# Ledger of designs, part 15: VH-VL binders against q8ixk2r445to577

Target 1, 133 residues: q8ixk2r445to577
Amino acid sequence: FFGMLQNKGLTDYCFDYNPPDENQIVGHQVILYLCHGMGQNQFFEYTSQKEIRYNTHQPEGCIAVEAGMDTLIMHLCEETAPENQKFILQEDGSLFHEQSKKCVQAARKESSDSFVPLLRDCTNSDHQKWFFK

## First folded at step 9 (VH-VL)

Design xg1
Fold by ESMFold2, fold request of step 13:
Structure xg1 (fold): chain C 133 residues (1-133), chain A 120 residues (1-120), chain B 107 residues (1-107)
Amino acid sequence: as target 1 above (133 residues)
Amino acid sequence: EVTLKESGPALVKPTQTLTLTCTFSGFSLSTHGVGVGWIRQPPGKALEWLANIYWRDHKYYNPSLKNRLTISKDTSKNQVVLTMTNMDPVDTATYYCARIPYGDYYFDYWGQGTMVTVSS
Amino acid sequence: DIQMTQSPSSLSASVGDRVTITCLASQDISDFLAWYQQKPGKAPKLLIYDASRLESGVPSRFSGSGSGTDYTLTISSLQPEDFATYYCQQHDNLPLTFGGGTKVEIK
């Protein structure tokens, strides 16, 4: 799958990656932003290795969750996907992070009206449902 | 300042079609992520959700009423219109329109409501 | 459909009392819960969304808590203007559903 990764319960919000420095794509948090499809910030590939790749530039980034964290952070992709970079996109649209046993949910940042994808206990929430467009 | 106001007939006969208009100001339905929903409240009873419409014309309907409801918008007039077919006395209620922020499913600003009585 | 059960259906309390209203969802709603206040003859007013986030301009005596299926609205020190009916609403899944309401009367 390649395209904009959208949320059901937060209508028209997409995964977005906008690192402060275009040449330092590692280590910054993935956000949610209104879907627009302009530029390259909202295009991701879901691979057969269960990666979510930011591959419109080189080097390619892969979304990861570091041990004990709930935030989605950009890492460099590796030839064999590390466990912390594996997400299972289920038939019902849930996005499961197998290493942590949690699901990706659209969440509001604590002190703002900005949104981010975060790991949460898996539920049937529309806010935990994702699809490519 | 965000405001919404409902308008339409106060009395409708059984089997007729109800048309309600929500006119709003202080925001535009061309704003990304914003929507408008309709909710009704029979006298002395709880609230019931009817339908939502969002800025890019995404629409959701209460499935218990799906075949009876149509929601539409006219962004240039700052209006949202709800139609409900085949009205029955049990549909007597106050009808509200309300703003939906951020593409979510909750309602942050409500109109004052309009009472619709269905009676012969 | 997610059923929302509010408790109690009504209560009476004195000015200054701590009031707690509960809302039970028929399934886990992932903290996607809103609380509304409705005074007689008026439209509902949003108090809380996302279970615990206070809407701008709402007095700090109102707070929300809970998770999973069990949620509460607390008024830390009841004021005369808090006489109203309170409704919960899950904003987790379509169709959107409301609780039956809790009428708060001030003695």
Scores: ipSAE 0.536, ipTM 0.846, lowest interface PAE 2.1, mean pLDDT 91
Fold by OpenDDE, fold request of step 13:
Structure xg1 (fold): chain C 133 residues (1-133), chain A 120 residues (1-120), chain B 107 residues (1-107)
Amino acid sequence: as target 1 above (133 residues)
Amino acid sequence: EVTLKESGPALVKPTQTLTLTCTFSGFSLSTHGVGVGWIRQPPGKALEWLANIYWRDHKYYNPSLKNRLTISKDTSKNQVVLTMTNMDPVDTATYYCARIPYGDYYFDYWGQGTMVTVSS
Amino acid sequence: DIQMTQSPSSLSASVGDRVTITCLASQDISDFLAWYQQKPGKAPKLLIYDASRLESGVPSRFSGSGSGTDYTLTISSLQPEDFATYYCQQHDNLPLTFGGGTKVEIK
């Protein structure tokens, strides 16, 4: 699966990553932004290693969850995907993080027009359902 | 200022099709993330969601009424149209259109509503 | 579908009273819960979304709390203009569903 990773509950919101430095793409938080299908910021790939890969840049980035955190942070991809970078995109659209045993949920940030994907307890929430488009 | 206004017939006969138009101002369905929904309320009863439409023409329907409902938009006219087929007296209600912000599922601005009575 | 059970269906209160309305969802709705105020002959007005986020322009005497399946709307000090019917609405899953409403009447 590849393309824009769109949330069900937040219509027309997609995973978005825009590093401030194109030469240093890691260490920043993945956000949700309006799906626009332009540029490289919203293109992701779900790989056979269960990574959510940001592969429009070199070196490639992979979404990771750091210890004790509920945010999705961009790390460098490894030859063998580390445990904190493994997600299961389930048939129902839920995105399950194996290590934390939590699901990725679209959540509102401080302002009404700002959203981020966060790890939360898995529910049947439409905000925890994701589809590539 | 955001405003919405419902228009359509006040009286519909059973089995006929209801067509309601929501005309709005203060926002546009060209705006990313924005949507418009329809909600109805029978006299003295609770609210029932009918359908949503969003700026990119995403449409959602209440499954209990899905086969009877069609929602569409004319962005250039700032209008959303809801059609409901095979009307029945049980469909008598005040019908509201309302704005949906940020691709969400709640309604921040509502029209005044239009009363639709289904009767022979 | 997610059933929203609102309680009480009605209550009588006086100006200045603390009023609490409860909404119970048939499943975890992940804090995606909105509250509306509706006065007779008028359209609903959004008060709160995301369980606890106060809509712009809404008086601070209104507050929302809760998590999981249980949510509460609180009016800290009831004002004359607050006599109305209040509805909760889950905005977590389609189809969207509303509570049965709570009519706040003057005692």
Scores: ipSAE 0.926, ipTM 0.961, lowest interface PAE 0.5, mean pLDDT 96
Fold by OpenDDE, fold request of step 13:
Structure xg1 (fold): chain C 133 residues (1-133), chain A 120 residues (1-120), chain B 107 residues (1-107)
Amino acid sequence: as target 1 above (133 residues)
Amino acid sequence: EVTLKESGPALVKPTQTLTLTCTFSGFSLSTHGVGVGWIRQPPGKALEWLANIYWRDHKYYNPSLKNRLTISKDTSKNQVVLTMTNMDPVDTATYYCARIPYGDYYFDYWGQGTMVTVSS
Amino acid sequence: DIQMTQSPSSLSASVGDRVTITCLASQDISDFLAWYQQKPGKAPKLLIYDASRLESGVPSRFSGSGSGTDYTLTISSLQPEDFATYYCQQHDNLPLTFGGGTKVEIK
């Protein structure tokens, strides 16, 4: 799967990554933003290694969950996907993180204009359902 | 200031189709993430969600209404239209349109509502 | 569909009282709950969204709390203008559903 990764519960919001430095793409948090289909910031790939790759830049980035965190952080992809970078996109649309055994949920930040994907206990929430567009 | 106003017939006969129009100001459906929903309330009863429409023409309907609903928008006129087929006396209610912020499922601004009575 | 059970259906209170209204969802709604106030002959007014986020312009005496399936609306000190009917609404899953309402009356 490849393209914009869109949330069901949060209509017209997609995974978005816009690093401050295009030459240093790792270490920042993946956010949710209005789906616009422009540029390179909203296009991701779900690979056979169960990675969510940010492959519009070199070297390629892969979404990871750091120890003790519930946020999605961009790391460098590795030849063999590490455990903290493995996700399962389920048939029902849920995005399951194998290591934490949690699901990715669209969540509002302090500001009503800002949203982020966070790891939460898996539920039937529409905010935990995702699809590529 | 955000405002919404419902318009349509106050009386509908059974089996006829109801057409309601929501005219709004203070916001636009050209704004990303914004939506408009319809909610109804029978006299003395609770609220029931009917349908949502968003800026990119995403539409959601309450499945309990058995595909009787159609929602559409005219962005240039700041209007949203709801049609409901095969009306029945049980559909007698005050019908509201309301704004949806940030692609969400809650309603932050409401119209005053329009009473629709279904009767022979 | 998610059923929202609101309690009590009605209550009597005096100005200055602390009032608590509860809403029980038939499943975990992940804090995606809104509260509305409705006065007779008027449209509902949004008070709280995301279980605890106060809508702009709403007095701070209103607050929301809870998690999972159980949520509460609290009015810390009831004011004369607060006598109305209150509704909860889950905004987690389609179809959207409302509670049965709680009428707050003057004692």
Scores: ipSAE 0.925, ipTM 0.960, lowest interface PAE 0.5, mean pLDDT 96
Fold by OpenDDE, look of step 11:
Structure xg1 (fold): chain C 133 residues (1-133), chain A 120 residues (1-120), chain B 107 residues (1-107)
Amino acid sequence: as target 1 above (133 residues)
Amino acid sequence: EVTLKESGPALVKPTQTLTLTCTFSGFSLSTHGVGVGWIRQPPGKALEWLANIYWRDHKYYNPSLKNRLTISKDTSKNQVVLTMTNMDPVDTATYYCARIPYGDYYFDYWGQGTMVTVSS
Amino acid sequence: DIQMTQSPSSLSASVGDRVTITCLASQDISDFLAWYQQKPGKAPKLLIYDASRLESGVPSRFSGSGSGTDYTLTISSLQPEDFATYYCQQHDNLPLTFGGGTKVEIK
């Protein structure tokens, strides 16, 4: 699966990654932004290794969850996907993070009207439903 | 200033189709993330969500009424239209249109509502 | 569908009173809850969204709290203009659903 990773509950919002430096793509937080499909900042791939890859740039980035965090941070992809980079996109649309046992949820940022994907306890929330478009 | 206003017939006969128009100003459905929803309220009763439409023409319907509802938009006219078929006296209610911000599911601005009575 | 159980259905209070209204969801709605105020013959007015975010222009005496399935709207000091019917609405899942309402009447 590849393309825009769109949320159901937050209508027309997609995974978005726009690093300040295109030559240094790791270390920043993945956000949610209106789906526009322009450029490559909203192009992601779900791989057979259970990675969510940002492969627009070289080296390729993979979404990871750092210890103690609930945000999605871009790391470099590895030959063998580390545990903190493994996700399961389930049939019902939920995006499950294997290591934390939590689901990715569209959420509003504190004190703002911007949005980010965060790890939360898995529910039947539309905000935890994702699909490639 | 954001405003919405519902228009349509005040009286509809049973089995007939209700067509309501929401005309709004102060915002546009060409704006990314914006939506408009319809909510109704029978006299003295609670609110019931009917349908949403968003800037990309994404449409959502209340499953209990889905087969009877059609929502559409005319962005150039700043209008959203709701049709509801096979009206019944139980559908008598004040019908509201309201704005949806940020692709969300809540309503931050509401029209004044239009009362629709279904009676033979 | 998510059922929203609002309580009480009505209450009587005096100006200056602290008023609390409760909304119980049939499932975890992850703080995606809105509160509306409706006066007779008028459209609902948004007060709070995301359980605790105060809508612009809404007096600070209104506040929302809660998590999971249990949420509350609090009016710290009831004012004359606050006598109205209040509704909660979950904005987590389709179909969107409202509580049954709470009528706040003058004692």
Scores: ipSAE 0.912, ipTM 0.958, lowest interface PAE 0.5, mean pLDDT 96
Fold by ESMFold2, fold request of step 13:
Structure xg1 (fold): chain C 133 residues (1-133), chain A 120 residues (1-120), chain B 107 residues (1-107)
Amino acid sequence: as target 1 above (133 residues)
Amino acid sequence: EVTLKESGPALVKPTQTLTLTCTFSGFSLSTHGVGVGWIRQPPGKALEWLANIYWRDHKYYNPSLKNRLTISKDTSKNQVVLTMTNMDPVDTATYYCARIPYGDYYFDYWGQGTMVTVSS
Amino acid sequence: DIQMTQSPSSLSASVGDRVTITCLASQDISDFLAWYQQKPGKAPKLLIYDASRLESGVPSRFSGSGSGTDYTLTISSLQPEDFATYYCQQHDNLPLTFGGGTKVEIK
């Protein structure tokens, strides 16, 4: 799948990656932002290796969750996907992180009206449902 | 200042189609990540959700009423319109429109409501 | 469909009392729970969203808590203007559903 990764329960919000330095892809948090499809910040690929790739720029980034963390952070993609970069996009729209055994949920960032994807215990919440546009 | 106001007939006959208009100000459905929903409340009863419409024309309907409801918007007039077919006395209620922030599913500003009585 | 059960259906209280209202969801709603206040003849007013976030302009005597299926609205010191009916609403899943309401009356 390739396109904008949208949330069901937060209508018209998409995965977005906008690092402070466009030449430094690694180490920053993925956010949720109103879907617009302009520029390259909202285009991701779901690969056969179960990666969520930010591949409209070089070097390519892959979304990861570091051990014990709940935030989705950009890492460099590797030839063989590491376990912390593997997500299962299930038929019901849930996005399961195999290593942590948790699901991606749209969440309000602390002390703001900004939104981010975070790992949470898996539920049937519409806020844990994702689809490509 | 965000305001919403419902307008439409106070009385309808059984089987007729109800058309309600929500006119709002202080926000727009053309460029913001917001929506407008419709909720009704029969006299002395709990609230029942009817339908939502969002700024990019995404629409959701209560499935128990899906075949009876149509929601639309006119962004140039700051209006949302709800149409409900085949009205019945059990549909007698106060009808509210309300704003939905952030593409979510809760309602932060409500209109004053309009009472609709369905009677012969 | 997620069923929302409020308790009690009504209560009587005096000005200054601590009031607690509960809302039970038929499944885990992941803190996606709103509380509304409705005075007679008026529209509902949003008090709380996301289970515990206070809407702007709502007095700090209102608070929300809970998780999973069990949620609580607390009024720490009841004021004369707080006599109203209170509704919970899950904003987790479509279709959106409301509790049956809790009427708070003067004792």
Scores: ipSAE 0.640, ipTM 0.891, lowest interface PAE 1.6, mean pLDDT 91

Design xg1
Fold by ESMFold2, fold request of step 13:
Structure xg1 (fold): chain C 133 residues (1-133), chain A 120 residues (1-120), chain B 107 residues (1-107)
Amino acid sequence: as target 1 above (133 residues)
Amino acid sequence: EVTLKESGPALVKPTQTLTLTCTFSGFSLSTHGVGVGWIRQPPGKALEWLANIYWRDHKYYNPSLKNRLTISKDTSKNQVVLTMTNMDPVDTATYYCARIPYGDYYFDYWGQGTMVTVSS
Amino acid sequence: DIQMTQSPSSLSASVGDRVTITCLASQDISDFLAWYQQKPGKAPKLLIYDASRLESGVPSRFSGSGSGTDYTLTISSLQPEDFATYYCQQHDNLPLTFGGGTKVEIK
């Protein structure tokens, strides 16, 4: 699949990647921002290797979660997807991270009115439901 | 400052269609990523959610009302309109409109409410 | 649909008392719970969202806690302006549902 990855429980919010340095797209956190489809920050590819790729720029980035962490960070894609870059988008809309056995949830940043995707224990929450548009 | 105000008839006969208008200020449904919802409260009873509309016209309805509800917005007038068909005495309630921040599902600013009585 | 059960349905308290109100959800709502205060003849006022985040302008004597299915609103030292009915609302899943309310009355 290719498009904007939207949240159900946080209506009209999408995965967004806006690295501070356009020449260093690795190592920064994925955020949630109002879906608008303008520019290339909100377009991602879900691959047959279960990767979520940011491929509108070279080199391509793949979303990862480092062991013991709950934040979604951009890494370089590899020929064979590492375990920490594998997400299963299930039929019910849940986005399951294989290595951690947790689900992606729309979450508010501490002391902020900004939102990010974070790993949480899997529930049936609408805030853990995602779809491409 | 954020304000919302409900307007519409105080008395409606059974079977008629109710039309309520929410007029708001201090925010816009064109660029802010927010929504407006409708909630009702029968006299002396708990709150019941009716419908939400968001800035890009995404809409949610309470399924218990069996497609009796229609929500729409007029962004140029800062208004949201709720219609409810086939009114019945059980629908007698105070009707509130309220602001929904961030596309979420809770309500941070509420109007004063408008009491609607359904009787012949 | 997620059923929200509040307890108690009413309570009597004096100024200065610590008051606790409980809200139980029929399933895990992942901390997506709001608390509202409603005075007679007035609209509800948001106190807390995301289970524990205090809305701007709400006095610090109000706090929210809990997780999973069990949530609590606490008023640490009841003031005269706090006599009202309190409602919880899950903001986790559609359809949105409210608790039945807890009326806090003057003893």
Scores: ipSAE 0.619, ipTM 0.882, lowest interface PAE 1.7, mean pLDDT 91
Fold by ESMFold2, look of step 9:
Structure xg1 (fold): chain C 133 residues (1-133), chain A 120 residues (1-120), chain B 107 residues (1-107)
Amino acid sequence: as target 1 above (133 residues)
Amino acid sequence: EVTLKESGPALVKPTQTLTLTCTFSGFSLSTHGVGVGWIRQPPGKALEWLANIYWRDHKYYNPSLKNRLTISKDTSKNQVVLTMTNMDPVDTATYYCARIPYGDYYFDYWGQGTMVTVSS
Amino acid sequence: DIQMTQSPSSLSASVGDRVTITCLASQDISDFLAWYQQKPGKAPKLLIYDASRLESGVPSRFSGSGSGTDYTLTISSLQPEDFATYYCQQHDNLPLTFGGGTKVEIK
């Protein structure tokens, strides 16, 4: 599945990846930004391995969460998806991170008017509901 | 400076359709990723959410109003319009439009409100 | 639908008093809570969003706290301009719902 990964509770906001150095896509945080048309920054693939891939760029990136952290960062994809790169998009729209047993929530970045996806305890919040469009 | 202003009839009769217009300035529903919502307040009572519309025309309605509501926008005029059918005296209230920042669900700037009385 | 219950429905206080207002949600709202101030004959004014973030231009004597289902608005030292009705609103889930209001009156 390909498309923009949108948030329900933050209407028309999508996963976005725009690292400061376009030649170094690893290690930077995924953000949320206004959904626009078919933009390269906002096109992700949800794979059969439960990865969220940034694959309109080479080398391909996969979203990961490092142990003990809440932030979603870009790693290089691996042939077999590591546990920290596995997300389950459930029927209720929650985006569940298997390793941490937490859900992805749209959150305001500290002391900022910008938004990021973060891991939080799973709730029924619309801000924890996601869909491809 | 962000401003919103409601306009419409002050008095309607039972069964009539109410049309309210929110005219705003200092932001745009064509480019800014924001929304406009409608909220009402019966005299001496709490606030009740009615409907939201967002810059890409996503619309949400309070389900308790049983499809009586229609919200639309005209981005070239900086206007949002709410229609509410089959008015009843219980619908007597001050009606507010308000801006919604960031596609969220809260209201950061409110119009002054317009009082609508439903009476025969 | 998420019910929001405010308490007390009214209170009397003097200038300089510390005032607390409680808002209880019928389910976990993940800190997605806003507080509004409304003076007679005027529109509500946003004070706080995301449970604890102060809106620009709002005096620092206002603060919000809480988590899960229980949230509190605090005015650390009540000023004459703070006599108003206060409403909470969950911005977690549709449909959006408000508390019943708390009227803060001069004693």
Scores: ipSAE 0.677, ipTM 0.884, lowest interface PAE 1.4, mean pLDDT 91
Fold by OpenDDE, look of step 9:
Structure xg1 (fold): chain C 133 residues (1-133), chain A 120 residues (1-120), chain B 107 residues (1-107)
Amino acid sequence: as target 1 above (133 residues)
Amino acid sequence: EVTLKESGPALVKPTQTLTLTCTFSGFSLSTHGVGVGWIRQPPGKALEWLANIYWRDHKYYNPSLKNRLTISKDTSKNQVVLTMTNMDPVDTATYYCARIPYGDYYFDYWGQGTMVTVSS
Amino acid sequence: DIQMTQSPSSLSASVGDRVTITCLASQDISDFLAWYQQKPGKAPKLLIYDASRLESGVPSRFSGSGSGTDYTLTISSLQPEDFATYYCQQHDNLPLTFGGGTKVEIK
């Protein structure tokens, strides 16, 4: 699967990543933004290694969850996907993080009207349903 | 200033089709993240969600009424239209249209509502 | 579908009273809950969204709290203009559903 990774509950919002430096793409948080399909910021790939790759740049980035965090951060992809970079995109649209045993949920930031994907307890929430478009 | 206003017939006969129009101002359905929904309220009863439509023509319907409902938009006229077929006296209610912010599922601005009575 | 159960269905209170209204969801709705105020013959007015976020222009005496399946609307000091019917609405999952309402009447 590849393309824009779109949320159901937060209608027409997609995974979005825009690193400040095109030559240093890691270390920043993945956000949600209106799906626009322009540029490379919203293009992701779900791989057979259960990675969500940001592969529009070299070296390629992979979404990871850092210890004790509930945010999604861009790391470099590895030859063998580390445990904190493994996700299962289930048939029902839920995006499950294997290591934390939590699901990715579209959420509003605490102090703004911006949105981010966060790890939360898995529910049947539309905000935890994702699909590639 | 955001405003919405419902228009349509006040009286409908059983089995007939209801057509309601929501005309709004202060915002546009060409703006990303914006939607419009319909909600109804029978006299003295609670609110019931009917349907949503968003700026990219994404549509959602209440499954209990889906086969009877059609929602559409005319962005150039700032209008949303709801049609409901096979009306019954049980469908007698005040019908509201309301704005949806940020592609969400809640309603921040409401029209005044229009009362629709279904009777022979 | 997610059922929303409000309690109480009605209550009597005086100006200055602390008023609490509860809303129970049939499943975890992850804080995606809105509260509305409706006066007779008027459209509902948004008060709270995301369980605890106060809508712009709403007085600070209104507050929302809760998590999981259990949520509460609180009016810290009831004002004359607050006598109305209040509704909760889950905005987590389709179809969208409302509570049965709570009528706040003058004692």
Scores: ipSAE 0.913, ipTM 0.958, lowest interface PAE 0.5, mean pLDDT 96

